# VH-VL binders against o27280: the designs that were tried, part 356

Target 1, 266 residues: o27280
Amino acid sequence: MDSMNVPEVLEIKRIVEESESVKTFIFSWDFRREVRPGQFVMVWDFRDEKPMSVSLIDPVRSEIGISIRRVGEFTDRVHGLSEGDLLGIRGPYGRGFELMGRDILLVGGGIGMAPLAALADEATARGMRVDALVAARTADELLFLDRLEAAGVNISTCTDDGSCGFKGFAHERLLTLEENHDMAAVCGPEPMMFQVMRILDERDVPAQLSLERYMKCAVGICGQCCLDDTGFRVCAEGPVFWSQELSRVREFGRYRRDPAGRRVPW
Key: E = the ipSAE of ESMFold2; O = the ipSAE of OpenDDE; V2 = 0.75 times the mean of E and O plus 0.25 times the DockQ between their complexes.

## First folded at step 15 (VH-VL)

Design ia25 (framework fv_acasunlimab)
Fold by ESMFold2-Fast, scan of step 15:
Structure ia25 (fold): chain C 266 residues (1-266), chain A 118 residues (1-118), chain B 108 residues (1-108)
Amino acid sequence: as target 1 above (266 residues)
Amino acid sequence: EVQLLEPGGGLVQPGGSLRLSCEASGFTFSRYWMSWVRQAPGKGLEWVSTISTGGKSTFYADSVRGRFTISRDSSKNTLFLQMSSLRAEDTAVYYCAKWYIGRAFDIWGQGTLVTVSS
Amino acid sequence: SYVLTQPPSVSVAPGQTARITCGGNNIGSESVHWYQQKPGQAPVLVVYYDSERPSGLPERFSGSNSGNTATLTISRVEAGDEADYYCQVWDDSSDHYVFGGGTKLTVL
């Protein structure tokens, strides 16, 4: 559709401070344009455009939310905006998460909890039992705990430094949790996701993983997005992938590609 | 070679019972959700039942709920469908089918005919 | 109880394009999969995730899904494409697989 490729200028309706480095920007949305958890939009500040995962999908209030971590010039400028200011939004783009079963495990690292928070809302609304393992380097980087608790999610936390919950990495904490989920969804740093995926594969839990680096490919940048060995065109298939797909990709967890297409180890 | 093999169809009287089995080979059976899909003579495909990888979660079409039981023995790479209180409208070719990404079916058994008739 | 609606038949001449529709309430938010079934044979997956093709399937098969209608498109139709075609989704609300009623493609 032409309308998906033209930015719509939307007013920032509300801003939620999630942490010192993360804000959620909330916009009115016309749900005649469908949006699903795991999809992303292109956010345009009238200077640069960047992909951002949708973190809130609320058809009752006719709102979507986009959670943005301050990590560079673009995100720093966007964090400087106030309620009433304007941003360009186009999309949604990409493959969303698929729900199946009676219970789901969510494993999120840092800002990776953003798309998983939207998924948690959908899963609980559909009557699924939701267990979330929320991981971060430190306690102040744990996101959406209050929102997940309000939704009835059973929450486990871990921090690398031990400042909240289990002291250690997500995959180490996962080894101490019960094994029997119908499915899982994972989003966070790629090395974390790789380790988590391996444990879920051993437990015969089908998992979906969201890869931020492939969001640009979903808007038609095909030359940068052909995956090794499998010949996947990520622009047609990402950012959400099943673990079955990623286990056949030599890149996942081992290397990425720079703008010139060269392999760069993690 | 990836395969699903279905022995065990047959003729059964209304009110009777029959157990179907589906033997998997060429893939790690324990890692996939499995389903039964049927097709009445001259009719379309109708989903019957689905089972999770661990076997703890089962799902049924309204038409068979309470009468059919899906189960699996992953150590033997085998999927089962126990059918009870069979009715004439249960007459169909029954296919076992393997889960694929997106909740599709990529591998289907050859089908086994179940005839419910007096 | 979610329902997928397909036309019972579609006729096309060799070399032309066949379009088989699958109607469903807000089906564009679902992932639609398509199966080909020839007489006496098990179904074969020909399109998954709305528009993706399994390895080994010809590029003539493609799909789309938007709003209330998903479409299987078969370009440059060959006699060997004559078969019944079924669309399929998983209904998140009921935890059910749902198939369309099937469309018989006749190549005249």
Scores: ipSAE 0.751, ipTM 0.865, lowest interface PAE 1.0, mean pLDDT 87

Design ia26 (framework fv_acasunlimab)
Fold by ESMFold2-Fast, scan of step 15:
Structure ia26 (fold): chain C 266 residues (1-266), chain A 118 residues (1-118), chain B 108 residues (1-108)
Amino acid sequence: as target 1 above (266 residues)
Amino acid sequence: EVQLLEPGGGLVQPGGSLRLSCEASGFTFSRYWMSWVRQAPGKGLEWVSTISTGGKSTFYADSVRGRFTISRDSSKNTLFLQMSSLRAEDTAVYYCAKWYIGRAFDIWGQGTLVTVSS
Amino acid sequence: SYVLTQPPSVSVAPGQTARITCGGNNIGSESVHWYQQKPGQAPVLVVYYDSERPSGLPERFSGSNSGNTATLTISRVEAGDEADYYCQVFDDSSDHYVFGGGTKLTVL
């Protein structure tokens, strides 16, 4: 109970370089604390604490993995660590993805493939057919392709610059793919997720979407996070939402908040 | 108004067949998984069957598998349950129910009584 | 198959707090939903996602879920709360919806 709210100092067991800018840090984990795809942990480097999605959940090996993109001072410091070094881990937190049906479409953009890679493992273990659309700006930013292939996932790729797979955006590629899935899960840049959600809604595919920007709210780092049209507190209910919830939110895909809490267009 | 209306029901002899229907209004029927849930007289709720939005995936409780068939016609906003080889133990009020977030049911039909007796 | 266990009955006086439990193996990892059913009526969703309330529901209804027990809590109970209450989860391993056996709440 309190164990979820107190950082445990864990040794980095293994580091996997996913790309030039992304590494997965693997830790031994006591699965008396259940972890589900779509949940996140707070990573503490003994200076700052940041939320990170869980990208690997392996009860057989008693391991979790956390994939981190290098974007600032905290992530630069963490990327400088080696196997054997220590990090504080607290959690897990947030709503995980929920599975239903016989087949699932995963649509991931950039680092958004991290929580979807964990979901792909669970879905395949559950006996679901998994199709993944992996999108990135460039070929070198496509993540987890080898892991998804090893799991038996049917993979489609697209890059904005055309360096791998379809040339274009995820939603443009999605329009060329098979329509019939029992459900979908989406994670990536919010504008991409908005466009993908619209297509899935038209196809009558129930979808879950992960809004990573609200992970900090789920652990009380910011006191209040509300979506305009629903009035509910995103930090309490996220980061994973059903498309039915997000379709009623005027802010989703259209606006973000600046540090002062003002609406700013994407 | 958002509602599910069940116009069917009836008395059937053991071994007989009956088709239930459930008409949806006030929401976009085609967007939601739909289910049948039953309740025997004086007993609790028991899930019977579920169908995906496109109708290609169907799921059944062990007690009815092979005897009941769930189907949908989104052009008519109607859910069906075809019941065959009916048994006395199938006597119940049958509810259609709409999927809700978290895999709950937010909208229920009024229920239709199916009595299986000689 | 996955089983949810509820007490068959709970009695409470008006104005007091009623607590109805739903037991299940590692149920804290599931999303638990609660339904109220009055005689001759269809069930009504009163709590979903463990603790969320549908719009229009009285604030007196709340829920929690951890470990092997989920709980529906009805504060400041009124005579009109007398009903049968059912918990429900979705079993991911089988694609089956599972209901508890139900709890009859009597007020007074």
Scores: ipSAE 0.811, ipTM 0.906, lowest interface PAE 0.8, mean pLDDT 88

Design ia27 (framework fv_acasunlimab)
Fold by ESMFold2-Fast, scan of step 15:
Structure ia27 (fold): chain C 266 residues (1-266), chain A 118 residues (1-118), chain B 108 residues (1-108)
Amino acid sequence: as target 1 above (266 residues)
Amino acid sequence: EVQLLEPGGGLVQPGGSLRLSCEASGFTFSRYWMSWVRQAPGKGLEWVSTISTGGKSTFYADSVRGRFTISRDSSKNTLFLQMSSLRAEDTAVYYCAKWYIGRAFDIWGQGTLVTVSS
Amino acid sequence: SYVLTQPPSVSVAPGQTARITCGGNNIGSESVHWYQQKPGQAPVLVVYYDSERPSGLPERFSGSNSGNTATLTISRVEAGDEADYYCQVYDDSSDHWVFGGGTKLTVL
């Protein structure tokens, strides 16, 4: 494959059921086409194409994994597939996470733990100390806890309803964590990421945040991928941004763009 | 105006010590990792040392580890490099540099010449 | 330790295109940054994140990064572009910032 914009039809090698609503689809991958945590691929079911974060990067087994949450017609169809079925994959796209320093804090909400699970594997392989705050609305939406534990990650959990770990939001739990890190990586609902970013900025912890919204325009030609003030296109310049970039974006955490490019409050 | 000002270079004998300083203005110094990069006469750029925002983590090139100490005082917007056990091979222009996205350096000091010679 | 390899010099006539390469193992997976340094001056960031330009820099400066080679391209070269150019990456295995050896661009 000379071009990352040409989809390759791949066989589903294995399916891992992460939760009632999330599955990880595993494919053989030729690592001459490199993949980094934080990058995404376009998944094509021969009818529609949607962006999905890479949640597993395993060069030893020559495999990648893509974790998909069931939220609509496309994801319902993909969830109905079995081992041996085919999907089109093109990419990878976007800027990956960039590691630096001796320790990292991961803050993930729901399916946002998917790209952070891949990052945790890379960080631990590099000898970094990894602390993860895994947040969800309910215990059923906490993802990858077994993978993180197996990787030697220090895990804190919180749920909005108190069904597992700390009762409350990610930013509330973060305020009770007194450890300072060389960097942080954050992925989840935008309002959660905004609150977490503000705390990390106040603590002078440089953070990367993954804004995986409206990535259906992978070539960066539609306004739905544009951020206010800076003109950043999530598909072209993201999805991973440093907190210093996002602190100048007035729409971050306050409103989003609908498919027509209009501002909609969170 | 965003700038980094570097007083404190000079001529030092081998085995001697010297402290460099770099004063920042025009940006929020405390929010950025800071680095020292040097350049020997007629040679290329060589990274020397980096310090995290809180000063808790420090990183050094193999050639200076154990001899140089990087530190910062964010209340005074100042970065320091304490150099000890200086060698002729440490002769260089020393630049302080501010971290930028991608782990680049966007703002550089004017450079301070350090000459280690008998 | 990660090593970046640059040609020591490149010569180009005014109005032509200069290409300065930066070689590194799987450098395409790294973020590459480029600095211009004129005699007696501090380095200036001219390309970051492989291909992005700081505000105020001419469109003539561009970058690419793929496989084992990153490239700084200067189109319609002017006499004022004569300088040393350095590529730079971060080596996450050592927590080291690594510079290439530099390329002297001579405009004839």
Scores: ipSAE 0.733, ipTM 0.863, lowest interface PAE 1.2, mean pLDDT 87

Design ia28 (framework fv_acasunlimab)
Fold by ESMFold2-Fast, scan of step 15:
Structure ia28 (fold): chain C 266 residues (1-266), chain A 118 residues (1-118), chain B 108 residues (1-108)
Amino acid sequence: as target 1 above (266 residues)
Amino acid sequence: EVQLLEPGGGLVQPGGSLRLSCEASGFTFSRYWMSWVRQAPGKGLEWVSTISTGGKSTFYADSVRGRFTISRDSSKNTLFLQMSSLRAEDTAVYYCAKWYIGRAFDIWGQGTLVTVSS
Amino acid sequence: SYVLTQPPSVSVAPGQTARITCGGNNIGSESVHWYQQKPGQAPVLVVYYDSERPSGLPERFSGSNSGNTATLTISRVEAGDEADYYCQVYDDSSDYYVFGGGTKLTVL
């Protein structure tokens, strides 16, 4: 009778270095508390608590993985931890991805590949054909390529600088791909997701998008997670939304709000 | 006004064929998965068939597989169900239904009665 | 194939709370949707994503979903709530839409 709202102190079982700036922390997990791709947990280092997406869900090994990019004081401290050290984990929270159809396109940018890696495992196990477009600024920032290959995913890459795969942005690469999919899932920087969503919408491909800013906001209490014009908050309903929900939100891909409620362009 | 309009059904002999249609208006038909759901007189709702946006993927309930064919024509905003080898057990009101988030149905047609009897 | 179980009938007095259950193996991991159907009419979506309400629906309608049981709750029941109620999930492993057998709500 354990509540998901109380942090559980867990031992770091294994650490995987995904890149110079990204590590996956693996914990033993009791799957009486279900976890689905697209959900997140609150990670507590006994000083601060931050939301992190779940990137590995392995009921066979009884493990979950949480991938963390080094971007500030909290993540710097967590990156300094070793196997055997302790972290508090609360959750899972949020809507997970929902699958339908025989094939799926995954479009991920940077750390946005973390929740999509977990989804790729589920989709593959479901028998779907999985195509992944993995985007980053440079080749060394492309994440989870080996894991996706091991899962049988068909991979296309693109980098802004052309150091791996297509030279250009994710949406430019997507325009060169003619294959239709029954659905898509997208996670990455909001401007990238907006451009990708527009292309998928024109192609009549239903898509789900996971909003990164939900991962940077405290659940239910952060004003920056409020979406304009629809009256709903990302923290309450997200982080995963259908493209039909986001197409009605004026701020998606165009601006965000600072702590004073002012519009800040992307 | 968002709606799905179904023309009248029919009386068909066992072993016969009938094509149902469902005309969409007030939304962009081509962007949504569409389904057929039926209800036998005095019975519950039973899913029949689903089609993806591009028509590439189609799905059928075990009871109709091989006998029914779902199709769509986005230029006419119309969903079709071609029924063949009809049985008395296929007697039902047939509803077309539009996909909604969570994989629900938010818009339903008014229903088309199909009676299979000699 | 996945099966959803509903009680065939539920009776409630006006102003009381009606609870209609939908049973399924590990249904708490599914998104459950609820439909209201009045005689001679098409079904109407009344709850989606376990607990969300479509615009215009009274706050008296609510839903929950955990473990092996999802529940549609109608508080302060009115005569106009008398109808058949169906739960529905999408089985993403089969691409099948699955409906419960339906529950007739009678307001005494």
Scores: ipSAE 0.814, ipTM 0.907, lowest interface PAE 0.8, mean pLDDT 88

Design ia29 (framework fv_acasunlimab; at its last look DockQ between E and O 0.83; V2 from the best seeds 0.00; counts 0 for: pae E 2.9 > 2)
Fold by OpenDDE, look of step 16:
Structure ia29 (fold): chain C 266 residues (1-266), chain A 118 residues (1-118), chain B 108 residues (1-108)
Amino acid sequence: as target 1 above (266 residues)
Amino acid sequence: EVQLLEPGGGLVQPGGSLRLSCEASGFTFSRYWMSWVRQAPGKGLEWVSTISTGGKSTFYADSVRGRFTISRDSSKNTLFLQMSSLRAEDTAVYYCAKWYIGRAFDIWGQGTLVTVSS
Amino acid sequence: SYVLTQPPSVSVAPGQTARITCGGNNIGSESVHWYQQKPGQAPVLVVYYDSERPSGLPERFSGSNSGNTATLTISRVEAGDEADYYCQVYDDSSDDYVFGGGTKLTVL
């Protein structure tokens, strides 16, 4: 099967309610088709199609999970689905995370924790020490805490309102942590990632960051997800980038392109 | 100018020890993983060892594990390879290499010849 | 251990296109890097992540990777391109940096 061009209609095997606004949809998956944390799939509800990160990779159960935040019409429809319903899935696409070293730091914000949760599972399975800084606006928006804890991840939480853990932003919490890791993986709001990247660079910690952009084709053809100055396509060269690559991207942390191609500030 | 210099090669007897050095300049040494790659005369490239930025993690090829030790001194912008229990098959040009992204090496030293012979 | 297989030699006339292959089990799922090594010199990175070019490398150098074969393509080959070329991947299962055996490119 050509994962690049053909959506597969899959039955929702089960749904996990992660929070009020986030659900994880689990599908049976043939792992002859490899998938890596940080890669994304295109989810088709037979009306529209959106890129979603893979948040669960379970070769034992032959399952993958896709975590979706309810943010618009498409996701609203998807959130209305039940177990047994059908979705079209094509992919996976893009560059996933690479694991280096023995001690890894994960920094995630909101739904950005989705790909990092999958990465945490892989890292833990490899016997790596995993520290995770999980950030959200409020306590009820913190994702995957139980899952991460069960995996043996050392968790630090951060909330904007102080309802759980450190009161403040992820980069502020990070400044209070002195330990350096072999590498870091970051995913969340781009302003958060921008600040986190700066700190990690100053600390000489190699970092990978997963970007989110408007994507239509997922195969590097339409150009909707192109990053200014570099020509990087988030769907092809990303969505995971090294900090060294993003340092060359002018728009990173500053603005993105909307569906019409206009600059939209963060 | 970005460069890596390896001055520490030489002739050593089997069972002997040798310490290689690699001095970095022209880039922020502390920000990059570093590696040693060797090449026996007339042969291909063989990875030897890698060290993380902070030096917390080290990795070794099976062929050198237990005999070689990689280390670094950020204050001196220097990478080291302590070699012990040297064997004839360790004879090679040893390159220090800078991690780029992923697992690629973008900067290489000119290499230093280590000859293990009685 | 993961094994990369390269042809020992490839010959090409000036101005023609050289293709150097690197075979490996499901190598298409791996990130392949390529190095050029001229006689008496250190290796030089010419392609990384299958198809990315480092700054300063001419567009004549390109890479692809699918299935069980990665390919380094050098278009409009010049005499100066004569060198040994090595493919390289990282094996996650063994934490090993794996190099191919190298291919000697001869410009006729």
Scores: ipSAE 0.913, ipTM 0.947, lowest interface PAE 0.5, mean pLDDT 95
Fold by ESMFold2-Fast, scan of step 15:
Structure ia29 (fold): chain C 266 residues (1-266), chain A 118 residues (1-118), chain B 108 residues (1-108)
Amino acid sequence: as target 1 above (266 residues)
Amino acid sequence: EVQLLEPGGGLVQPGGSLRLSCEASGFTFSRYWMSWVRQAPGKGLEWVSTISTGGKSTFYADSVRGRFTISRDSSKNTLFLQMSSLRAEDTAVYYCAKWYIGRAFDIWGQGTLVTVSS
Amino acid sequence: SYVLTQPPSVSVAPGQTARITCGGNNIGSESVHWYQQKPGQAPVLVVYYDSERPSGLPERFSGSNSGNTATLTISRVEAGDEADYYCQVYDDSSDDYVFGGGTKLTVL
């Protein structure tokens, strides 16, 4: 669509500091252009353009939020902006999360909680029971806990260093949780997602997983949708995939590829 | 081979009861949500009921709520629909159907005719 | 309850393109699936996720979904395509599977 593929220059209405390294930028949004949790937008700072997941969808206030972790030159420049400054936004793009059932488990690692926070809002508004397992390296890097609590989400935490909640990784914490859900949604580092997917599959819980690296496929970049070097390709539009789609991909969670196409272990 | 087999329906008087079964083979039955979809003679497809993988969550169309009960036995790879207080408008071919990505149905049973008539 | 609207019938000549529409309020935000049903047979999934095809299906079947209308397109129609076609969405606000009323495709 022309309205989706042309950057609209929007004013930063509000900035929320989520952590020392993460900020949420909030913009007024015309919801004639629908946005669903799990979709992303292209953020343009008038020099470079990067895909960012939508972390807040608020039709009542006519706002969307985009959470950005400071990790490089582009994100460092964006983090230097203030309320009133301008950014180019185009989209939304990609397949969003699809809800079903009465309860959902969210498993998020680091910035992966951003798209899951938007999903939590939709799920609770729908009347769904939401349990969230929020994982990070340290307590200070746990994201959206106050927002999830305010939405009525049941929260479990884990940190690698044990500074908040369970000491260990998300999949280790999940193994101590015995409750099965009607569905699950997972977003975070790919090795974490792979381990979580295996546990959910053994528990017969259908899951959707959001893979950041496939956001570029949704905007037409060839080759990024090829996950298996044996000649098998996942031709579905990402970034959100059902576990049934990913279980046939040998590469997922086991290795990645460098710029030369060589296998690199996680 | 992947299939859903329904062993047959029957003729029931109004107010009567009947239990339908659907036997799965060729895939891991326990991993999928399952549904019943019906079709009255000469009419379109109408969703009836759905059950989650563990059987803890069940959903019903307004027209059958309180009268029909969906259940599953994953150890026997079998889906059931217990129909009670049957009415003439329940006359239809009943299909069991397996969940697919996007919340579609990829595998359907052959259909079981249920006739409710005096 | 969410309602899907299909034309009751569509007629095409062999070799032509058939287009079967499925109307729904803001259906472009839903995932639309399409089924083919021949007399006395169970439905067969022919398009899922708006435009994806199950393995083994002819490339003549395609789909699109935008705004308030989803469309199943069958190119180079053959006599064997004569069937009833149903669109389907999942209404996650009520956990309902919703079917359109069906469209009878006649190849004449």
Scores: ipSAE 0.826, ipTM 0.916, lowest interface PAE 0.8, mean pLDDT 88
Fold by ESMFold2, look of step 16:
Structure ia29 (fold): chain C 266 residues (1-266), chain A 118 residues (1-118), chain B 108 residues (1-108)
Amino acid sequence: as target 1 above (266 residues)
Amino acid sequence: EVQLLEPGGGLVQPGGSLRLSCEASGFTFSRYWMSWVRQAPGKGLEWVSTISTGGKSTFYADSVRGRFTISRDSSKNTLFLQMSSLRAEDTAVYYCAKWYIGRAFDIWGQGTLVTVSS
Amino acid sequence: SYVLTQPPSVSVAPGQTARITCGGNNIGSESVHWYQQKPGQAPVLVVYYDSERPSGLPERFSGSNSGNTATLTISRVEAGDEADYYCQVYDDSSDDYVFGGGTKLTVL
């Protein structure tokens, strides 16, 4: 195992159905391998391996939770598993969120709330005040609301169709919120994150944004996760970036890359 | 051109007070956390205090907590350090420093000497 | 609070490689930053996030961080590299910015 990491095969301890399309898979975890919110793991179903965000980090119970949205072949197979079934997990990898100050704003779109839920738990455990803007297309896709409320997070919601909370996009809801936070953390569809980043810049709120890119080796060797203009690797230099880093990147919010590395419009 | 300028400094008796200022130019001051870092003569760097972009949150090293107050005025692009109950151990060159990603400091002032001596 | 340990001095001949260490418990899990300070001058950031260089910094300056040790490496050392070098982290548990004690690099 020169430069390759080998997945640890773990039993699915519990499955939480977060929505019709999202499940959280919970595993026992030895926290001598520390995990920080915003880092990712590679999930191996014995045929394919995909990066997934950690949504639960519980060192006291020695548990880690990984939230997975059903979007294709791999995630369909994983969603078909039951408690007691096995998955391979390797990691964690990447740069996580860095907390600063006493007051944080979270802005999450869809499954992007997964790493932010983990961050909210850490922030509240430190005694920080946490506001969260939770966005989705519909009310039934708003994630982690009960968990965030139980943690003492102040929640604002928006849905594209208006079925819950503000009708519209996350950045439109953000414009109607007058918040003076020490920092922000953002995760969701890249076009949403770009618009949210612009508003946070205008408000002088330092922001960290989490990007998803294609990954294969997860240690920065293969280059599949590179950003266009900077050579940043999402798995090595990210997936979490400061807004200052992303403002220098031409592709951010403009296009994405397919598995072959070709540019594809959002 | 990006600059931080610390006019002032001086000699103060133990128990005395002094106010330091740091004037910023060449960048959008309001967007950055700002810090004070000091260096006693012949010694290493020691972080003193940090203030958030809005001035809402302030942080202090244990050695100065309760005696020093950091503040900022974005309309004047100025960072301040109010020092009170000064001790001989507070003798140092005081630098203002601009926050950089990763919780580093990328722009430093030239420093100003504060001497606490009877 | 978190403690960073640096050797007090390192000596190197011109053209050789200098390695300056910064020790800390599980420092490989921290983001480590490095500063150069010449006599009578303010510190200058030379490496951040363990291994990244600010724009305009010579490629001769590089960094690494794993386990309990972060290392600043200066290849092809020049007389002008003679300075004090400090490592720094942020300690989340105490909200402190922590500097190492500094290492004086002497170019023989």
Scores: ipSAE 0.544, ipTM 0.794, lowest interface PAE 2.9, mean pLDDT 87
ESMFold2 (binder alone), look of step 16: mean pLDDT 91; pTM 0.937

